# Ledger of designs, part 19: VHH binders against Uncharacterized protein DDB_G0275255

Target 1, 266 residues: Uncharacterized protein DDB_G0275255, of Dictyostelium discoideum (Social amoeba) (q8t2u0)
Amino acid sequence: SSILKANFYYKVDWENVQCFVPPCPKYTIQKLNTNEKSQKILDFIFPNGLNKTTLLGDESKTLIVLGTTQPSSKFPNNATDFLVTRVYKSLPLGNKQTSTDKYYMFGDNGTRCKTSPCPNIVAALLNVHSQEIINTISQPYEKNVGFLDSVWLSSKNIRSDDFGLIGQGTIKNGVISISNSFIYLPDPPIKCPELPLLKCVEGNSMTYSRDENRCLVSPRCTKFGVCTLSIPLCNKGYRLVSFPSTELNGCPKFFCDPEFVNKTHK
Key: E = the ipSAE of ESMFold2; O = the ipSAE of OpenDDE; V2 = 0.75 times the mean of E and O plus 0.25 times the DockQ between their complexes.

## First folded at step 13 (VHH; framework vhh_7aqx_2)

Design r5 (from p6 with L99M; at its last fold request DockQ between E and O 0.53; V2 from the best seeds 0.62)
Fold by OpenDDE, fold request of step 18:
Structure r5 (fold): chain B 266 residues (1-266), chain A 124 residues (1-124)
Amino acid sequence: as target 1 above (266 residues)
Amino acid sequence: QVQLQESGGGLVQAGGSLRLSCTTSGRTFSSYYMSWFRQAPGEEREFVGAISRSGGYTDYADSVKGRFTISRDNAKNTFYLQMNSLKTEDTAVYYCAAMFVYYGTWYESRYDYWGQGTQVTVSS
């Protein structure tokens, strides 16, 4: 049914305007990588699994959406709704965007090298049929965000599934310098598998590792070592999470996960 | 660059079945959405069906829905079209195509790579 619809990627904006006479669209969308005029949107129709109330409002300014416009169901003659196919949300504490920044999606181009840098990445410009080969994706978040799960973020750059991130940045000399990354929602796209409860011997407790999807994996029975507990503080927009870590001999491993991703463990 | 090669086409009687395969060269098959198109003589090329990178989503033209099934095996770098209950109107050259960026549409212009096509002929 969506085969012939004109879908594009848009940046969303929001203003809390006073409404005297409906309709009063509060949202605007800007087609990425274009100079097209912004369009006013009355409402967004989200796919199943996404909570509209948590995504819109002031938070909408951090969204990229894939979809198409349609006449409003409430005001078909003078208002426009947006039918959303995909949603991406910006990671907090990116760098300030530059005037040369564009929006890209990344993939493996199959090139393999013995030495670095290796031009093995394709950067596809969104909404236009243009691609560029690059060798490095430089993200700002490892520097800007304390206790960020870098494995999680790195895994989002190049995907062999449908859930790669969108990168806003500038390409120079084979390197894209990312200002902001937008994560596909929901995250994780697939729920973490349930883990069995291990029956550990006395004095041992169940510990875990965490994978690139932020799922706990590889449960083990571990004898607790001595833990020095300094609880870190997460930056704004991130929540503290922890789990008994096998790597840390049963001591808690801490991460600061973005607040907008689903909790995968305590 | 991704090279696509179709196979499995041929002559079949109405009501019969065929399975087309599209094999890709290289190591990047999983990075692409895959689609089947077909073109009958004197007709425009038309969309047949598509499958997402992970295989979690498929889409079909109304004319083939319920009869054709699309699948992919990323480990084998192969894309499939199972055609059942074939009709004479299904006679066409069938093309496989690869698309890197998904836009929620299956426009021909969005595809990055195309196969050479394989002939499917359905006789009465």
Scores: ipSAE 0.701, ipTM 0.853, lowest interface PAE 0.7, mean pLDDT 93
Fold by ESMFold2, fold request of step 18:
Structure r5 (fold): chain B 266 residues (1-266), chain A 124 residues (1-124)
Amino acid sequence: as target 1 above (266 residues)
Amino acid sequence: QVQLQESGGGLVQAGGSLRLSCTTSGRTFSSYYMSWFRQAPGEEREFVGAISRSGGYTDYADSVKGRFTISRDNAKNTFYLQMNSLKTEDTAVYYCAAMFVYYGTWYESRYDYWGQGTQVTVSS
């Protein structure tokens, strides 16, 4: 069939049920920014490159999916599956959501200002034709997460591509106070470029910077530095990564990256 | 006030070419997917093609693939439809439209803003 199904953005929730007679749907979806009732889902059909077991386990309460429903392949008359077009996953350690929160995507509206605040951001509701101009996206994660890559997160607020975050939050006086940010998966959406393997002269080692996509860039040979031996710990839900940093004279620079994003370097 | 305005329509002979422009006001549309639709008399409006925010992705209806090219110039806040090898069945009112949120499909109901349309007439 060439029939196209309407897609919407849904919040996924998990239903812990003991079930002895199939079908046994364990998930629900609810269309974002609406009061529509939740719908039970037996199974999700994910795009290539996403790990279904990781996404659907206890992690399912952290997901937003874009897609549509279809009859279950196993129980076509009695159950519903969900055909996923996109998946977004919340960063751990957001703030508690409030009853006024809604779900937005953001973009640049082209206004440029000499001073702040500058009303240069479109905040668009998902699923609903409503857009608002704001001046500030306030994220909770710099305060809540040690060693977070702030450049990476900031780059996700407004992107020129399709892969910006979904922000859950409340707008007041031109500022959205985000409770939770949902990251498009896979992250990065485009594989990092391969780096050349350079041989450095003796006494030097290969060092890097990390760009806004968490990719190692600007490979350089740098003379060995003397490094502090302090290794940070990451908050739950984040994993420690490091790389030899040009700015630190070859010493490791550390970030705590979300466990659910792809590794971009060793 | 956000507005879309098409221009460049007119009369052209079959096999000819025409370039439509869509200009925007009220805000820059660099954060929007931009699309062309067309509607012939007595027909439903149909999708012609779309271009992503950056211009890096385009999609076209099968009926125009290889003949029409969509492009955009975000610095000039405009986007274009280059129509080559025109056929009489390309006769229609052409509309530009803008969509902020991507939904995986090009349904009319997803578009936030529409232009007023420009007539293209292809004579034999």
Scores: ipSAE 0.612, ipTM 0.820, lowest interface PAE 1.4, mean pLDDT 87
ESMFold2, look of step 13: ipSAE 0.535; ipTM 0.783
ESMFold2 (binder alone), look of step 13: mean pLDDT 84; pTM 0.864
OpenDDE, look of step 13: ipSAE 0.362; ipTM 0.688
ESMFold2, fold request of step 18: ipSAE 0.537, 0.562; ipTM 0.788, 0.799
ESMFold2 (binder alone), fold request of step 18: mean pLDDT 84, 84, 84; pTM 0.860, 0.861, 0.861
OpenDDE, fold request of step 18: ipSAE 0.038, 0.018; ipTM 0.254, 0.204

Design r6 (from p6 with L99Y; at its last look DockQ between E and O 0.41; V2 from the best seeds 0.00; counts 0 for: pae E 5.1 > 2, unsure alone 60.4 < 65)
Fold by ESMFold2, look of step 13:
Structure r6 (fold): chain B 266 residues (1-266), chain A 124 residues (1-124)
Amino acid sequence: as target 1 above (266 residues)
Amino acid sequence: QVQLQESGGGLVQAGGSLRLSCTTSGRTFSSYYMSWFRQAPGEEREFVGAISRSGGYTDYADSVKGRFTISRDNAKNTFYLQMNSLKTEDTAVYYCAAYFVYYGTWYESRYDYWGQGTQVTVSS
């Protein structure tokens, strides 16, 4: 008998302003891809498994939330809360947004081509019943972020599950130029599988590859390699991770992962 | 671009079972959320149930919970509705529908593609 409330995607903003008389909402939300005015929000109610303290306050400016509004539990006639179904967080070091940017999710339409460009991507506009076919998603992060895991990011562009990114960008001539990508949280959405324990003979060490979910896979014993001692630094907002790499004959392979995603290995 | 085709409808006795299928000519069926709706003559289209892209999450209308099961086989590009313990009130045209963007709720105005429908008639 109850009517389900419609959910929409909203960009979150935050202002740390002084407030003397409750209720004191410090957040606003703005419905993506619309001209609707921003709405003030007192509190966000997150689903289990998300750390509210690391997502709110100043960090909330990087968020897109899916959900709906409801009367505040504390001030039902004077304030509004937001019931969150999903949250997405932008990668640091995108490009500056432009006035033509809109927010999309992407999928594969199944087209295969012998030549490029191949119009095999659905770009679906959020909140608005509209989609178009494109051939290319152009991400800024490979140029902007040293040691980015490009396989991981590429896997987030187009997915067959529920955990793809939201791309903010402009479509022209079948290409979307992404200014900012918003990553579904938590990442990875599914815990990494456990690895078998190998006992390596003397002179060998256990080495790995890393899959598109940043999980270590394909353990094997590899003879000692000669390693370069260079250790990279990551851009702000990213943290350095490494693992003994099969590709590098047991030498460390490095990535700079976003600080807001879960660690998947030591 | 995406065409949905229902099958498996027909006449069935109350208490009986029926399995509906929804297939597509599209090669990336797994890119879409899928739902069943139904409509009796003169009534609004009613949500029956939905399934996520991977099949890991399902949702059902209260009127069918425990009797109907939704599943999908992405390798075969097929979406199923298993209907058990059928009642005369289940008589309707059943539609499969698809949409790309998840919104946390399944309401009619968000669906991008619809099948033609298949008739299910439950006799007393």
Scores: ipSAE 0.110, ipTM 0.527, lowest interface PAE 5.1, mean pLDDT 85
Fold by OpenDDE, look of step 13:
Structure r6 (fold): chain B 266 residues (1-266), chain A 124 residues (1-124)
Amino acid sequence: as target 1 above (266 residues)
Amino acid sequence: QVQLQESGGGLVQAGGSLRLSCTTSGRTFSSYYMSWFRQAPGEEREFVGAISRSGGYTDYADSVKGRFTISRDNAKNTFYLQMNSLKTEDTAVYYCAAYFVYYGTWYESRYDYWGQGTQVTVSS
């Protein structure tokens, strides 16, 4: 018989519970964009490259997983495991999640316009057979998260590869207002390339640019300039990163990267 | 906007192998997922398998799992269905399809573009 093994998107939650008889299910999954009851999960089976301990930490309700349930290998009759295909982690904002905000992935429908607005984005409602064409993704992170790499974040919105983000939000008049974004892990999905060290002449130092994957690129020698001494503070959940910037004439450029993304430079 | 064309179908004996190709034209291979479907005589169209844009993710129907493999070559705007250990019940018209975003399921009706299909006949 031809049946399809269905993968779905779930929000993960867990409680700090003690087991009367270990092991016991400590996790729950809720199928996105549905009213289905949550399911108890004994264990998550992650693909290679993801650290289970790190992901299933103390921060509840920050993970979305794509995958499927299966009987537990340890307790096939009494417990359920979750086979994870993909993992997404919430980008910290301090936002309130509401029940009205649905979960979407975004695609490019191929439409190209000479003028705005251009309805070239497909907002696909996850887990359900529904989509809507929109023209704009409005996200609150640039406004509310200081020194966030907007190029990095924007590059994740509409992807043709597997690494697009999940947006939680509401669609109105062709615009989706995002309340929460979930980033595909690991990030970056591909390791940054190694860069050669340049030997700069006296008075010059090696500087860089940063690409959409937060990788340092285009090393060059730049003359030392006068730099400000101010160092920004990052919002909670973000870490300060910096690099000698070509753009800033050798001065450090600062970003606040989410703590859960991989470091790409010092 | 996007045209899909299947090729590689034909007659093959049970236990044999066949490789189908689906070539995209127009908009260059921008869909998030490419999928294969098949329709046997007197039956409904059924999902066979899918592959993501990057090729990093594939999914298969249980009936073909372990026998069929999907791959893609983005440079050639082509994705493939390698069919091994073919059975008579694999006889069908095979269709390639594309849609832009993975919803979490492989609903036939959600696919935006379809090929014309290629006949695969497996004889006993």
Scores: ipSAE 0.028, ipTM 0.440, lowest interface PAE 4.1, mean pLDDT 86
ESMFold2 (binder alone), look of step 13: mean pLDDT 78; pTM 0.807

## First folded at step 15 (VHH; framework vhh_7aqx_2)

Design t1 (from r5 with G104D; at its last look DockQ between E and O 0.43; V2 from the best seeds 0.00; counts 0 for: pae E 3.0 > 2)
Fold by OpenDDE, look of step 15:
Structure t1 (fold): chain B 266 residues (1-266), chain A 124 residues (1-124)
Amino acid sequence: as target 1 above (266 residues)
Amino acid sequence: QVQLQESGGGLVQAGGSLRLSCTTSGRTFSSYYMSWFRQAPGEEREFVGAISRSGGYTDYADSVKGRFTISRDNAKNTFYLQMNSLKTEDTAVYYCAAMFVYYDTWYESRYDYWGQGTQVTVSS
């Protein structure tokens, strides 16, 4: 067919349904920023690199998908599948759930100011031909997660590429207050570069920095000293990661990364 | 103040190739999608293809998949439509369009700016 189907952003919901007579759609999609009726979905067709089982797990309403509906391959007359183009996963921040906040993606509108505040951010309302200029993205719930990589998260807010996060929130006086952030998957979208192994002299060890993509970079030989440290515990939904840090003079630096993002190092 | 200007149109034989260009000016840095549309005489304007700002995403109409390719040169502020294996049914005025919001690519009503179009004629 020469006719394309429209792709829209949907929030995904699911529940355990006992299926006696197939088909038994257990998923529901709701088109973002609209009052359209939800639709029942039998199955999702995900792009390569994403684990369907992991994404459509136990916790519902944590997934936003971009895509379109189509008749089910298994039940073309009775059920609907969803062809997924992009996937976004909610960052577990213990955030307040709300049904009134709208969903946005953000970009740089090119404005440059000499003074603050500077309205240099465009908030694009998803699924609707509308946008608003703002000067600040506030993420108040970020503090709820200890050892969260704020550099990583912040780098996703305003993007010029296709990998920006979706922010759920409300705009007031040029500031959007984010109640929920959905991260583009897979993350990182590009694999981390391979690092050479350094042969350090005795008493020195190889250390690294971590960039905004959570990749280890800039290996160095650093004199290993005594580290006084405690190992942190990550909140539910996060895994502990560590690496010998150049910044910390060879001592381990710790982060709590969301479990749904790809590991970037050992 | 975004301006779009198409070029590269012309007459070509069936099976031939043609490359269209769309030169952009103004506030194009915030454009998320750049797209090509076409309109044949007596027909409605139809989506041909789109490319995202980063170039990481492309979308094509089924009728042109495998034959047409969209690319971009950021340094030149120019987008391209490479058309291969052209058919007579590809004859149309081709338009460049810019979308500044993050949503689907094929709805012409979602685009904010349009070029004037360039004629492509494919002869048998």
Scores: ipSAE 0.135, ipTM 0.553, lowest interface PAE 2.1, mean pLDDT 88
Fold by ESMFold2, look of step 15:
Structure t1 (fold): chain B 266 residues (1-266), chain A 124 residues (1-124)
Amino acid sequence: as target 1 above (266 residues)
Amino acid sequence: QVQLQESGGGLVQAGGSLRLSCTTSGRTFSSYYMSWFRQAPGEEREFVGAISRSGGYTDYADSVKGRFTISRDNAKNTFYLQMNSLKTEDTAVYYCAAMFVYYDTWYESRYDYWGQGTQVTVSS
């Protein structure tokens, strides 16, 4: 229960340098929103349930980790490991970061307005006690990524649970302009509920909608529709997914989901 | 701005029960992790327990596990500590605290807002 070392949020970097004599730390961490020096890390100790091989090496350059350092189990006086409690990974195709960017989490402050803009958002700096009231989170991904699930992404901005995104960006005049958003892993954090099997009458097929957690919901028997033959292409870093959609009368609805999130349906 | 107000403290015999309440004005509690801390005279402030923003996750200090229960009612902006099987060691000033950014630790330095405290006295 009592923890002597405090957890902090760190940005991870990695360089594949040649090293033939252990210990060979290839990672660095830098505490977010501070000017503290980067620190070398030999190994990350992840929570169970993460695909470690897709999060290490070059892929680690897109990570933010929450946790603390500890002496290496293999080289306790010569190397440092990082005990990870949370992992966040940036969406591909953000905007170029600027020198004024900082790292924030967001929440609802309870204010409700009849007109826009409404200063109803808390933007809190990670690692530093500083909070600011804003009215708008401006994400770059709806413009940059074709077939993005914008409902899913928007739901990650402000959540009532623990699994909201970290936004890297600059605040000006009550608006944060996000350059990169970092998604909590695994996504979804809670496995999608199982759905009942339906038997549909002749001429109908089972259809669904997709909720803000990318889970298929509301199974329905829907009369066959006439569908286009076009199958979209996804930008690099995104995978094509589809499901028979109630909204589209059984025709496939397509999204391009980040490759690093879990699949939620066939 | 969040202002926290504790209530429900008092004098209770050992083995008894007491429920503390923490209310806020200005923000919904749904935006904050909420925790109870306590401080006995001459001691450092000690973590008692915490609850997540939605109420789906709770954590407790070992000294109170099984005896204390934390809950929240976000519609009423109220956070509760139910204390059962009270011991004389539970005598302290109890503080309600709010934390916005989650660090997976309950260090008091991480909390953004604190109440004024309410006295709980457990006599033998």
Scores: ipSAE 0.379, ipTM 0.731, lowest interface PAE 3.0, mean pLDDT 87
ESMFold2 (binder alone), look of step 15: mean pLDDT 82; pTM 0.845

Design t2 (from r5 with G104A; at its last look DockQ between E and O 0.09; V2 from the best seeds 0.00; counts 0 for: pae O 9.2 > 2, placed apart)
Fold by ESMFold2, look of step 15:
Structure t2 (fold): chain B 266 residues (1-266), chain A 124 residues (1-124)
Amino acid sequence: as target 1 above (266 residues)
Amino acid sequence: QVQLQESGGGLVQAGGSLRLSCTTSGRTFSSYYMSWFRQAPGEEREFVGAISRSGGYTDYADSVKGRFTISRDNAKNTFYLQMNSLKTEDTAVYYCAAMFVYYATWYESRYDYWGQGTQVTVSS
């Protein structure tokens, strides 16, 4: 019991300051949805499979972590480490947070309606034992980010498989207006299936669709179509990806995926 | 509001088996982590096992590992506990419970809804 500690969701912050005497903690954590004081953290111990170097330093300001504190392995009397169970990272180009924003997870409550709006969504506060019923999740990213994979993002709002997003936002009249969404890492959480190589006749090439996990699926041979000659540019924080698309008659379909998620093709 | 109802409890001899079911009235629990807890007379409520929303991850207390199996059928809105090789120390009231937000721990205070309980009695 003195060894076992409760886990909570924390927002991470970071300060790059000169330090004269070790230990030199540069991180702080603050428990979400509370007024508890921030706590200094020397080091984070991440689950296997995450690229630690791309999550630390200035990039850590975009993180929410689930986990608990423990004494530092190097400075057990003078510093604290954080044992991470889950990491979530915010999508670039959200809206500016407001003073009324709180942090939620969402789920289906089982209500089925003949007409809209339908109060079929549970919005649960993190760390605080409170939840309410809403009818709409309003995301800012389709407006703010060109070529965003809206099917992928929409699939993260409500999931039954533990890989849903955390939404920072304000609820009014059954609608949450999201300022920032935090994506569970790694994404995709499950490695994409291998695809068979098709042998296509002359004049045809292999084409695909992309599913809600950003995996290429449904390979088929498609006759070459007439394509426009344009290559979009992605906003900062997003990288351009493309694949030969069945629905576009073999022409490339483009998405701007967050730079922090794993590549799934190319 | 979610109401949970356990069934399948009863009297069974040591070494025997019993299957508990948990169903919901009202909203579905497909978006919830589901768990079994038990409480013997005069003791605190004890975690038995948990299953993820999809059913792909399970966790068990050490005292029941290898003997108890949990499963769920989200289409039927039903959650199960299969208890094998029962011992007299398994005698307790068994509760199903639902937790919406995952915290990587199975502390009683994290659960949003609880069933009424079903008695399991294991005779020597």
Scores: ipSAE 0.505, ipTM 0.785, lowest interface PAE 2.0, mean pLDDT 87
Fold by OpenDDE, look of step 15:
Structure t2 (fold): chain B 266 residues (1-266), chain A 124 residues (1-124)
Amino acid sequence: as target 1 above (266 residues)
Amino acid sequence: QVQLQESGGGLVQAGGSLRLSCTTSGRTFSSYYMSWFRQAPGEEREFVGAISRSGGYTDYADSVKGRFTISRDNAKNTFYLQMNSLKTEDTAVYYCAAMFVYYATWYESRYDYWGQGTQVTVSS
């Protein structure tokens, strides 16, 4: 049989340590859902399209990586690099975490029900080769972020592709309570489609809807109405975005998007 | 030593049945998912089916759904592929594969360990 080196999920930590004699590994990885000893990492090899400097910045323990360790290319005898396959970034929600929290990814198990609750979600415990059937994913801390795109976030919970979020939390009575969500990067994983330019008649302007990938879609010419002049403020770690909204009769719709996700529109 | 070994392949007539076995060693039996793949001559390897560690979840390719069943025997550290109502197009080398990390897709690149494969030939 052929044997490949297995990939696992790790939480990344780093310290600002002055290096006197190389190599000086400043990163540590902890394998999720295990009590394994943390490992020192000299460098991370990231997939194309991700900014290493931005991801391994000042805020530690906000990054989960899927991948494997290998001898350092620079110091093969005394240092270890990490080959990254996937990257997940913590969504700043100001939430409290408990030591009993575990890390999951979620999928649809194919169950269909006529009544609620319906146990149609599989919570896969990362790295530990187990799963649990649940009926609800609860994200109680989502309310802490005003103007968060809940449609965007919810669309990432249960996925049939590899772009689902990692949920940290605890399962009880078929419900997982999420204390922390880690978003797959880059986001969106596929670029937004180009939009046609509409020539609207006088008094009308082009407006849009926003889909679950935060892409603007369905451009329309809409007559300008009276709009509220208030502009919301986003919490730390979020940027304000807006677009002329069809549903708001041409008025701007506001969202607070995480800073670490790609901009999808002006 | 981690190893996957397929067995049970052979020649069978269309409409017949065959049961493949995948014997595991080491930690492979405790993998998150065990899957069967197959590769016909001149074709790409394709997903056949998967079973979770608990056995509570199975998934099958549309082409084999209703005809093939995956099961496990914990006492024997063995996984099975029961193939019923076999067709000529089921002719392929069948592979057992183990996945130790969760993926939402059944791409062959996601699996960590593979068996050597066993030949299944379905004659008309």
Scores: ipSAE 0.012, ipTM 0.246, lowest interface PAE 9.2, mean pLDDT 87
ESMFold2 (binder alone), look of step 15: mean pLDDT 81; pTM 0.832

